# VH-VL binders against Phosphoribosyl-dephospho-CoA transferase (mdcG), part 13

Target 1, 226 residues: Phosphoribosyl-dephospho-CoA transferase (mdcG), of Bradyrhizobium diazoefficiens (q89xp2)
Amino acid sequence: MTSPCKHGDRPPGRHDLVFVSPAGWRAMLDARDDLAADSLLARWPKMRWPTIRRRALPHEATGVALGLPLPPSAGKKRVALLVEIDHVASVARPPSLQQARAYAPRNWWPTLDRLDGLALRHSVDARVYGSLAWQSLTGLDYVTGRSDLDVLFEFRSETDIDRFVADVAAIETSAPMRLDGELMSADGAAVNWREVHGGASELLVKSIERVVLLDRHQFISGATGS

## First folded at step 4 (VH-VL; framework fv_livmoniplimab)

Design a4 (from v11 with heavy chain D56G)
Fold by ESMFold2-Fast, scan of step 4:
Structure a4 (fold): chain C 226 residues (1-226), chain A 119 residues (1-119), chain B 107 residues (1-107)
Amino acid sequence: as target 1 above (226 residues)
Amino acid sequence: QVQLVQPGAEVRKPGASVKVSCKASGGTFSSYTIDWVRQAPGQGLEWMGRIIPILGIAKYAQKFQGRVTMTADTSTSTVYVELSSLRSEDTAVYYCARDYSEGYYMDVWGQGTLVTVSS
Amino acid sequence: DIQMTQSPSSLSASVGDRVTITCQASQDISNYLAWYQQKPGQAPKILIYDASNLETGVPSRFSGSGSGTSFTLTISSLEPEDAATYYCQQYDNLPITFGQGTKVEIK
């Protein structure tokens, strides 16, 4: 086994999708009777639905810590999984706004279209996570009348972050749902867009491994590579 | 959609090493897995291993362990397979192929690099 | 390792014929099986995935069936352009393994 990357690739973030091999699923299900007895989880590998990265607990020092959100009809519980690194088949980015649109409530479509246009104008890569993402990935009912639209905004060095979040806030004023989401820098650090828009001098910055308070200028400057 | 671009041919002497490139055109390797598959003249397809660039992980078929190394340079969107201690039996077309993330099958293939090992 | 046994190794058939190729896995691989077509001097091309799903752009005369350990690729009405070698491939577990190939020739 060797490390193939020699570039500063972003590691899988909080919202990146992790696909587990069939052998990996069998190993997990064989190890846990509670998972094997769950009919939806037994179906998960057959449908080739993904999982997401989560922060590893202290006793999970080896392997890849993963999470799997079940739909509201199954109690909206979050399943914690641990797989051997050799059982990770691939990693993918969360669904784009365009991919998710077909699975969204029709009254969300104008908001999704406005966000897609906004992201293009600001050199932002906009993706969905949360309820709409899982509904689009599985076809199962995750979105309810109380669901937020959760958007991941990965910004570039040329992005005017202050103008961008102001425009996001403007779109939300006419939206039929709460527009939640995160701004993510190239290194995978993320912050809630409302904190940036609100003018807070310190931001709660999240990554897969930790949560830390950073000065606003430090977070924004990190995005520009200086 | 992404295309995988490989050089047409490489020639080496027995005992040397060869490094075959596979470049993504119209995309990047950061978010998916690349398999390496070789095919000796008149023979079938043989899996050599895979690389998951975003995790920094490569997995090799046992037959090639100790002789094969797979690497990625995401700045140039290029993946490499390097095979050392070459023998005449290593003469083959070497293909890179992308794993489809949902199905784990190989949906996009490079055109192949013919590696000839001759004295 | 999962062994993939493909039969026949070669066949000759006429345009319009129904052609079937069989692939057998040494253990249960569910439906984690793909079929590829390879013409001389070209890279393999995906035809069928998940044992029975036709890839976009592949002619409807191609179909796949089977699950577990026994799989079949069928060409319902052979065309001249179908002269090629066909491979099955399992992706249930590593290492990835291929059948030895079936060469289809047109009479």
Scores: ipSAE 0.293, ipTM 0.671, lowest interface PAE 3.6, mean pLDDT 86

Design b1 (from v11 with heavy chain L55F D56G Y104W, light chain L94Y)
Fold by ESMFold2-Fast, scan of step 4:
Structure b1 (fold): chain C 226 residues (1-226), chain A 119 residues (1-119), chain B 107 residues (1-107)
Amino acid sequence: as target 1 above (226 residues)
Amino acid sequence: QVQLVQPGAEVRKPGASVKVSCKASGGTFSSYTIDWVRQAPGQGLEWMGRIIPIFGIAKYAQKFQGRVTMTADTSTSTVYVELSSLRSEDTAVYYCARDYSEGWYMDVWGQGTLVTVSS
Amino acid sequence: DIQMTQSPSSLSASVGDRVTITCQASQDISNYLAWYQQKPGQAPKILIYDASNLETGVPSRFSGSGSGTSFTLTISSLEPEDAATYYCQQYDNYPITFGQGTKVEIK
């Protein structure tokens, strides 16, 4: 049975980590012979590694749609999983820049440090997702010479977004990698930071449920839909 | 260091409701899964249910379904269990406990709240 | 529901004795079992998780073994502070269930 949290609590957002119970892993693996045969997936529950939320397909209405990326050495495949809500054990935020730094290539460290300082000055909570996040969570090799640094920037009402993205762009000019990432509002809606920096009047805003075009001012002010 | 703080005692009459709090400190509250376990005087441990605050979901033991409600207030890092239609058999110490980050076993426990139901 | 049955329900032993407590699950729970110690007036304290892993700070005289349906908690050399009730708990599936407890008393 679903019990309501108090109004205003943030629902699980994009890039949040989802941990599945042992019974949930057994149910998922039993449903798919291809997954059960994968030696790395057999290790996943034993190592207590997370999964990530994805949008549910129409036929997945009665469960929680999850996924995980396999490392490049295992074919860089994305594994889609479906689990009953009762088998969700816990949820966590993606790794912070500080947590991920130890697992990053050393030539990425100056960029990570500059982003950490920038986020602190602008009242932004900065976290990693993508290749670096999975490398820090599993210890497996996800980051390659072609990898982007993917950063999630959760901004607050006091954040000067235009100045923040200009500063992110300035940091990228001296970075050894492409700096990709999303600006996320408190309610979990996200947009690529580069779209905001580029001056687009309408932004492609992403959430767990949908993708929608919103007016730039409406996204920045926290209003949705009009 | 993660700590769970509960009030020491509550007293209610039969037929009333009781709401017991569990305040978490240390760590990231939104990542917690909290179990509620009760223990009648001189008896063993009985699982009542669990809540995952970030999903707004709770799972209850069937014995308590219809009488129990678990809620969370993330702004105060507090989880609650409310039990209605109280009977003398509900007299027990009510513990909250944090599931290890993957939700599999209970690694941190509150000190318990003694709920006494008497006329 | 998964039934957890402990044996014995109580025991009395002397300081220095080896104490063995068993826990039986009504179905296969792999190694998803924890052991807790509870002293009078206190909350339970975790000792063992995943059937055999000793929690940090727990004395090495405690050990766990078993898998599937049969599990054992062993205290290799009983100390006075070990007088307590011990509970096994499965976390393989819902609802979460505990054994009825084993009370360990010092002679």
Scores: ipSAE 0.233, ipTM 0.663, lowest interface PAE 4.7, mean pLDDT 86

Design b11
Fold by ESMFold2-Fast, scan of step 4:
Structure b11 (fold): chain C 226 residues (1-226), chain A 120 residues (1-120), chain B 107 residues (1-107)
Amino acid sequence: as target 1 above (226 residues)
Amino acid sequence: QVQLVQPGAEVRKPGASVKVSCKASGGTFSSYTIDWVRQAPGQGLEWMGRIIPILDIAKYAQKFQGRVTMTADTSTSTVYVELSSLRSEDTAVYYCAREGWSEGYYMDVWGQGTLVTVSS
Amino acid sequence: DIQMTQSPSSLSASVGDRVTITCQASQDISNYLAWYQQKPGQAPKILIYDASNLETGVPSRFSGSGSGTSFTLTISSLEPEDAATYYCQQYDNLPITFGQGTKVEIK
């Protein structure tokens, strides 16, 4: 596609889903007795469930660093995985609000519907990550009474960021859950939406490669610096 | 629904290089992996390699390593395969194909193919 | 590399006949196998994935079965339009490998 908000037009970003090949899963399970003994992890490749990108540690330079969150019933652990580059099968965007809605608690539906409408009006691509995303991807119980709704808002150059985050804050005032999330520029750099709403002149911007402090104008214009 | 468009034919002399294009049309917002598969006249299907455009990751079959390069131009939704040091046995139809959703390496959408003829 | 072997290499059958094509993998590939149909002058077309799942729009007379190292494609009642070459493909591991193909002709 040619649209700057489409997945094919940007580099891989935070919260993108990574699907690992069958051979990659066998290699990972063969290398780790703890993972091979876990019945849920043994089922992961059979069910074709994804993993998530994470920042590589220095000793992981030769592979692709991945994470896998286990549901609360399994201790709510995050499993660190490493795969050979040859074993990455595909990459996908996190679930849309519409896709996730079917897996969400009924009392979250008004908030999801309001956010979907808001994103459409502001030329924002809204996706879920965190507990609701994993529940929608696996059908397993990740969402609890304490869960936040985590939303990724990928904005375009025409988006009025100040108005958008003010409207997000307004939606949260009547939400049955805490509304967390990130604003993401076309180049994959992200910042917590609440930090932008707070009016800070400098923002803590995160990407898959680094964390950097940027001037607010630089972030909103999509510039990560020289 | 995505369609993969390829040119019909290319002619080269032995020793030359050929670059075949594959353009996605009518696509969706999901990322995709593109494979290149060739078929010599009257022969079966031979996998050459694959590229994941958004990660800029390519993997080639051992037989073609050193002679093949796969690239992508996401701004035009076009993927390329370039094969160098051509020989007469490289005469074949070259297909691009999209891999299915998730971890699948099966190809659910195929281009119509480009006939590459290598002759003096 | 995983070697894929099909049998028979060719067959001739009449309209209405039940046709069976087999595919053997040199090692366990679970159910990571697809079947393709290719008519002369055309690109291959996916018929079946994950050994037994019928692709949308493919006639119900086509079916796939098997797991591990032994797989079968069945056409329950052959139609004239089914004259083609059929290929199996494993996607358990790279490199991707195909069977040599089975040519199905109508008598």
Scores: ipSAE 0.152, ipTM 0.662, lowest interface PAE 5.3, mean pLDDT 85

Design b12 (from v11 with heavy chain Y104W M106F V108L)
Fold by ESMFold2-Fast, scan of step 4:
Structure b12 (fold): chain C 226 residues (1-226), chain A 119 residues (1-119), chain B 107 residues (1-107)
Amino acid sequence: as target 1 above (226 residues)
Amino acid sequence: QVQLVQPGAEVRKPGASVKVSCKASGGTFSSYTIDWVRQAPGQGLEWMGRIIPILDIAKYAQKFQGRVTMTADTSTSTVYVELSSLRSEDTAVYYCARDYSEGWYFDLWGQGTLVTVSS
Amino acid sequence: DIQMTQSPSSLSASVGDRVTITCQASQDISNYLAWYQQKPGQAPKILIYDASNLETGVPSRFSGSGSGTSFTLTISSLEPEDAATYYCQQYDNLPITFGQGTKVEIK
């Protein structure tokens, strides 16, 4: 018999997109009168728009905890959802910078292009989350004049983290928006890139399960418990 | 363009196990949900289960639960279905099929692997 | 499980004929239904998704209609290359289920 145990597969990351089956949407809407009455939420399953993972609350020990941000026109509310695993249809990575570019304000294009080139040079996989991601996924207006560009930078063992964040900071100085974002290790743990650039010896590291304070070296080496 | 590549045939004796591969050629594997569908000679299509590689989660049809395991190796862009305790009734063509994130239907199929269970 | 039933199980028709295949779901599946064509010795090929949307590259003589529990695949003018078995598939809920298939033969 071959061992079924696999290690080294990419764990679920922060900001991964979760698509819920039609039956899953019906189950969620049937359980929540407040959601069923929302005309925008009625369009969600019809348009095949995704949700995102969130940390489960203690009473949500079974199932997949999901979040769904509504656009500013609907009050910028975040809808908390819970589905059973059988109702998860598929999971995808957040949109790439290239995919999101077409939905971004034109004055953001040079910054997106610079970040895309930078990521390629540093063996980093750069993706968007937040307002631009949701605008690109739905075509709805999430990006405003005050929006930040939120980028997820998934680094590899060969990435020179210190040089990478210094180059990100340099790009931000000429950007027409604030550049928020996270560095994510192979094991799915993420930290704000600015904390790394700022030289902090301990970093506030976020995962799908929890938030912990880690030594800088531990984070960069990927030693979050693995 | 992505292709799903499977071996042509496998032969096993009753009681053995078989592991069928499905390799994505020419595309990004981590964006896919892969389903396994089998077809006994002269019969229709039967869903066995699915694997979502990025979550490392598999869901199996009740009929196969306890005998089937689905795994993914993203480094080789390959998914596998392993069926144990083989019976003559398991003789079938085994297809892998891609369920792309926004489709929820099977837009791309492997060519199938004929698994023959005979003594 | 959602049971999918196709009618007829087989049919024979002449080139140029209009062919209709029906698929019934045991419960409401909205429009979450696909149609596949399978020729002998080949893998199935998608024709229609979301009950009525024609897949890119599929000839326009193929069309789908229906919603809820009753669905139809129509071939407006049968061609020799259309001899195949056709399957409907629901993707409203797991487990994924298929109709038993309709074999289309040319006279």
Scores: ipSAE 0.351, ipTM 0.707, lowest interface PAE 3.5, mean pLDDT 86

Design b13 (from v11 with heavy chain D99G M106F V108Y)
Fold by ESMFold2-Fast, scan of step 4:
Structure b13 (fold): chain C 226 residues (1-226), chain A 119 residues (1-119), chain B 107 residues (1-107)
Amino acid sequence: as target 1 above (226 residues)
Amino acid sequence: QVQLVQPGAEVRKPGASVKVSCKASGGTFSSYTIDWVRQAPGQGLEWMGRIIPILDIAKYAQKFQGRVTMTADTSTSTVYVELSSLRSEDTAVYYCARGYSEGYYFDYWGQGTLVTVSS
Amino acid sequence: DIQMTQSPSSLSASVGDRVTITCQASQDISNYLAWYQQKPGQAPKILIYDASNLETGVPSRFSGSGSGTSFTLTISSLEPEDAATYYCQQYDNLPITFGQGTKVEIK
């Protein structure tokens, strides 16, 4: 009964959180006996926990492709979901470093504080995704002794990318965990920060819609021009 | 703190269109939804639709489908609702409201724009 | 569409009185219900979400209860500043729908 209108100036970012309406959850669970039998999935809509966008498979082009990561205690499996656009209630950015700090192991706090300060100095918007993000969103135990800290770094036109990734590498040398993460341009395309730091001339750039090889300067310049 | 700022009033003739703005300040504009709710004089609240800026998707109530368009300009943190083919029955205060990140209930409201449609 | 029906449509009460407003949904909405307060000339203000959770900064004299199809907003001891119209809102499914409102006047 509603017609979606799609005239954005940038595509949705990677790792964005998608909230499905209660009616949308009922439709999904009613259509899938395997999902309805899962006790955590039955709890998910009641707690109003989000899902994440995933890259749609070719046969999924008409809906919104979503993923739901289960905690390690439930096998650390990612559940694939597909919902109609009318059942998307809202979308939110991943938690900020400051929001996630309260749910992080205390020995991670110095690293989170250093990253927050670094992001401010380089005009970067830093968000967490992965295990720490899901722990902060649900209160469930996602972070283990093997977990990486996953950070999404949205850079701006004034950001010195080479200096930024060098500083990220320096922070990791004193971190109690592996620091994983992505650099994301204004158009929503992302690349692993380590690949940029390693000096690769071609980068594997990922978006919600596709994966493509770009020259380093093409990726960096795409965030600064029109 | 989040603030939603709207103009105070707009006056239009029947058959015209009106475009009402809602400027957000404080917080990340693209991380929440904006809903439009109107209230005719002496009447209750009526939901018109929702825009999800980060997806650039708008959803409209059936009653307004074909007459309403919602848009977002992320560079100015401003959301708009445009209503065409105005009738005297469209005279109302038009509110923008922020859907908390789940898009369900409204935690912040604009002060409202009084749209008067008169011949 | 989910129809929301409030009762009473209006009431008059004295300062210190306990005031109860009810809201009925035409179908099961679980606990996906919010209550708003609107004073003359002002935008609505959130009071309660998820049927019973008090929003930060809202006085403790306000409380919400109910689930499924029947919901109640209670003001335990009415204050002069509580004169307003109160609305319930469901967010179980689109379109978002509101009750018709309950006007609370002070004697």
Scores: ipSAE 0.241, ipTM 0.657, lowest interface PAE 3.6, mean pLDDT 85

Design b14 (from v11 with heavy chain D56G S101T)
Fold by ESMFold2-Fast, scan of step 4:
Structure b14 (fold): chain C 226 residues (1-226), chain A 119 residues (1-119), chain B 107 residues (1-107)
Amino acid sequence: as target 1 above (226 residues)
Amino acid sequence: QVQLVQPGAEVRKPGASVKVSCKASGGTFSSYTIDWVRQAPGQGLEWMGRIIPILGIAKYAQKFQGRVTMTADTSTSTVYVELSSLRSEDTAVYYCARDYTEGYYMDVWGQGTLVTVSS
Amino acid sequence: DIQMTQSPSSLSASVGDRVTITCQASQDISNYLAWYQQKPGQAPKILIYDASNLETGVPSRFSGSGSGTSFTLTISSLEPEDAATYYCQQYDNLPITFGQGTKVEIK
């Protein structure tokens, strides 16, 4: 078929985890001597660790564009990967706050607990991405004394977004770390929560496909159907 | 607990099509990978294909290429398999099963739909 | 396609017996192998994954071993409820393939 693959129901979400089949890992490692020589990358498929979705480059029109973040001890570089569609084994949402909690520094626990409670009250699905997510997924040391807590907040039609981001800002004032993160609409489009809290009339909205400027009201109302 | 619910039975004439549903409850549906496996009377398990709903990706076993289509409706957390140009040899129990995300094996199975193709 | 061959195709054993079922892959599948139990009129149930890991809630009398091309499922002390057909399945590569099944009957 010459037609591009249609997403149909919804675009892929930001920060989605992609698990590559064993055959897919063998194909990638066999094709690239640099990856095969890296002992950590050789272990990746054996440990059943995921990769992350990334925006495809123009020459990557076929297949699935993936990234693999290396821990700080390995230079904190993101390895770019491209796999055949047949080699995608499964997809997962990023870890929940509760799943990541056990892997977080103990002094982060009160902030994680407050965010979990806040998300439940506002009909928000809160997930972790970035350093804490990768530490919880691999058991490797990604979180450092300089790390932010990165949270993905998928909001619903019931969510009072202005109230929610004001409450997130209040939680951050007592947090031992910088609280970064994105508000994500049901269709997978995301914007930095601080930009919304700051009252900007236009928002830089990101998806796996593109980056666009949207009117604040359009993003909030269009995404929620309100 | 995650559950997959299928109808009990479907009856079709040779040459017709059948569309079997598999409704998921519990867990995060957008993270599901669903396999379809059939079993003819007295026979073993035969893999038909899989679908990853969130990516809109489906892969079919060669034997069923051109006759099978797998789709998902995220609003109802339901996956479908449609098989066309039915033959008596397509009489079987059709199971949906969820792949365990990190392990790729099938950890949760529907109870199966008996599809009978008879003239 | 990866061919999965089970032995024996059927067996009869007494309660308390040690039962061993083997599964051979036509090529190296590392440890990407699962074992399922299917009782008449029921859907298959996962017993073992990654060749040797026991699924939560499965009795400890079940165990799996092997890697590469040769795998075994062992029931250390057969119970009446273990009468079923057992299937191995590889998930190393597509298409997913199953063994033909081993029927375990109680004498």
Scores: ipSAE 0.558, ipTM 0.798, lowest interface PAE 2.0, mean pLDDT 88

Design b16 (from v11 with heavy chain Y100F E102Y Y104W)
Fold by ESMFold2-Fast, scan of step 4:
Structure b16 (fold): chain C 226 residues (1-226), chain A 119 residues (1-119), chain B 107 residues (1-107)
Amino acid sequence: as target 1 above (226 residues)
Amino acid sequence: QVQLVQPGAEVRKPGASVKVSCKASGGTFSSYTIDWVRQAPGQGLEWMGRIIPILDIAKYAQKFQGRVTMTADTSTSTVYVELSSLRSEDTAVYYCARDFSYGWYMDVWGQGTLVTVSS
Amino acid sequence: DIQMTQSPSSLSASVGDRVTITCQASQDISNYLAWYQQKPGQAPKILIYDASNLETGVPSRFSGSGSGTSFTLTISSLEPEDAATYYCQQYDNLPITFGQGTKVEIK
């Protein structure tokens, strides 16, 4: 069957890594002289570095809208790409806290270890995105003295969300960096963890498709719409 | 370490359908891209298609379009290939294989399922 | 579709011999080519990726070379356990295509 399976299928999530085929990279670079001239972008397909999903613009009616951030040394540009669906080779989740730890500043290690332990206790799958994720994926210098630690917390039905975000806030009080991040439901909708911790009755929920305001209980129950 | 586990054999009559399973053990299943490759007795490897479970998207080789369906059940870490309107020439070993983490070449293979189509 | 053609279709050689298998792509695939070994009754096993990179755990007697449309797999000194069918595979674009295979037999 080509029809979606309602039991067990997971929709694409925010910050998922998208790997583009070599033919897809050639098509994108051939279409864009500015990208083809960039020596770092020429290395991207050779090194098998990923891209990330982004929301499509109205003019991007077909294909998959992708992006990638260049490191600070290359001007901190965000490169927007568009690829045909059959040029998507694979999709992977962002690096785990454990995978990213080896690439993090040493003084971040206690915070990463505390978050990893917290996630395990609350049945949360914790992943990194942003600067640390790209540094761990490429080996390039993305993390600076001013960088946030960006964590994606995918919660499950058994997760006590209120207790979890309170514990995240407690960990941040001793962290050497700002701890930013999102809580993501199983259907791929995400909200900033601070907004949840703040007790707002309505949350600004972000998905790959759009941004909407939802009731707190509706988001936590895993239903992002009617 | 990821392993892909398939049943050993399936027998069907011409005109029937067969659904072959491939269960991943170890690692995060939904992050894989799984290819299906078949091999008729004494013949070479033939790519049937791939499924990207996290996108719920499958791409099939044109030869099988209309007869093949690939599905995934992430809750059981299992992908399936279903082939309908079976003919004797569909007798083959059917392999599932994981694309290397970047979706390029196949680094982990199941042991194969021998599907025999005979009257 | 990208067509992959191997030569020879089969060969017979003695232990210790140097064996070369070639693979031709119908269009430029850069270095997006893998080589697999398949022994009777077994699933294929990856040997070489990106045309020339040896997979971890694969004996150093195996090597790959080439780019564009012409590729070679070399076994520098054939061992009895190397009796198998070898396949090249392109992953430049879909559909994924394999060469027809080269059977390596030992005298």
Scores: ipSAE 0.388, ipTM 0.717, lowest interface PAE 3.1, mean pLDDT 86

Design b17 (from v11 with light chain D28S N31D N53S T56S N93S L94Y I96Y)
Fold by ESMFold2-Fast, scan of step 4:
Structure b17 (fold): chain C 226 residues (1-226), chain A 119 residues (1-119), chain B 107 residues (1-107)
Amino acid sequence: as target 1 above (226 residues)
Amino acid sequence: QVQLVQPGAEVRKPGASVKVSCKASGGTFSSYTIDWVRQAPGQGLEWMGRIIPILDIAKYAQKFQGRVTMTADTSTSTVYVELSSLRSEDTAVYYCARDYSEGYYMDVWGQGTLVTVSS
Amino acid sequence: DIQMTQSPSSLSASVGDRVTITCQASQSISDYLAWYQQKPGQAPKILIYDASSLESGVPSRFSGSGSGTSFTLTISSLEPEDAATYYCQQYDSYPYTFGQGTKVEIK
């Protein structure tokens, strides 16, 4: 269903975490000298750290396209991986605001607490992605003084989207960081919350499979709109 | 609190097929990975395979390849294992179990379904 | 397939005894090993994961150790409720495989 869905019943979404099997990691490291030479990547499977789904390139029709960001100290680059379907071990949702809080800079805590309360009141499932997510997942230093707080807001049918994004904007006015993020519909499609708040008539909607320009009403309602 | 619920028993004749259900309650179904493990009377545990519903990916033990199928119905938060061409040796308790997302091990188990294959 | 072999296949011990069960893998599985407890008529219950991590809610008398090919489950002071069959399981590679089980009986 393309309208807002209940928790747990959605297609594979952006920012979902993918855990690669130990055998899959061995296969990748054995096949790629550049990856095997990276001591941090060699530790990734040992530490049980995830990867993230990415949109497949045309030549990657076979397999599962994955990636992971290296921390700033390791060059802040994104490593592209391609794994056999059999080497996908499990999938997890991005960390919740509560899970990420313990790893966040202390001055971010009031903003995280306000967002958590807001999401609860609006029937929104709020998760983190980006720098704070990777810091909470690995314990490595991803968050810097220049980092945004990236939040994924999965809304439901009862969510008043216009009121919700207005409240997000209000929280940002007192935040010590830029509050970036996406609104995600039932079908896993996502749009930057600022575009919705800004009143754009057409939204750049992203999914794991594609990016399209949709009418605002079509995205919010999940209908054809014709 | 995650719970997996299975029916108590199924009876089939040799050569038939059986489809065993596993209904999840609590937690986020879209993040589940479900394993199927069977246990013949008085015997040990045998892994049959697993399914990741959100990716529609299933992996089967080679021993069962060709006669096992695992499916999921996200609208009812239910996972199924279907085993065809049943033999007396397939008589066993069939368990579903959820893999812990960050660890690969099975942390929550259903109560099991006793499948009896007899003529 | 990775073969998991447990020793002993059964044992009988008294309440308060220290019980040790071993598990041997036919090839290295690093620390991708779990231990499960199964009581008659019940589903298995996770005790130890990643070779040595104690699952939340499991009594501290249970502990796991080992890496590579040799693993041990220890019950430091056996309780009557510990009468069960114990299984090790590797999740290093497909297919996942279990040991044959060790039955622990109380004298």
Scores: ipSAE 0.544, ipTM 0.794, lowest interface PAE 2.3, mean pLDDT 87

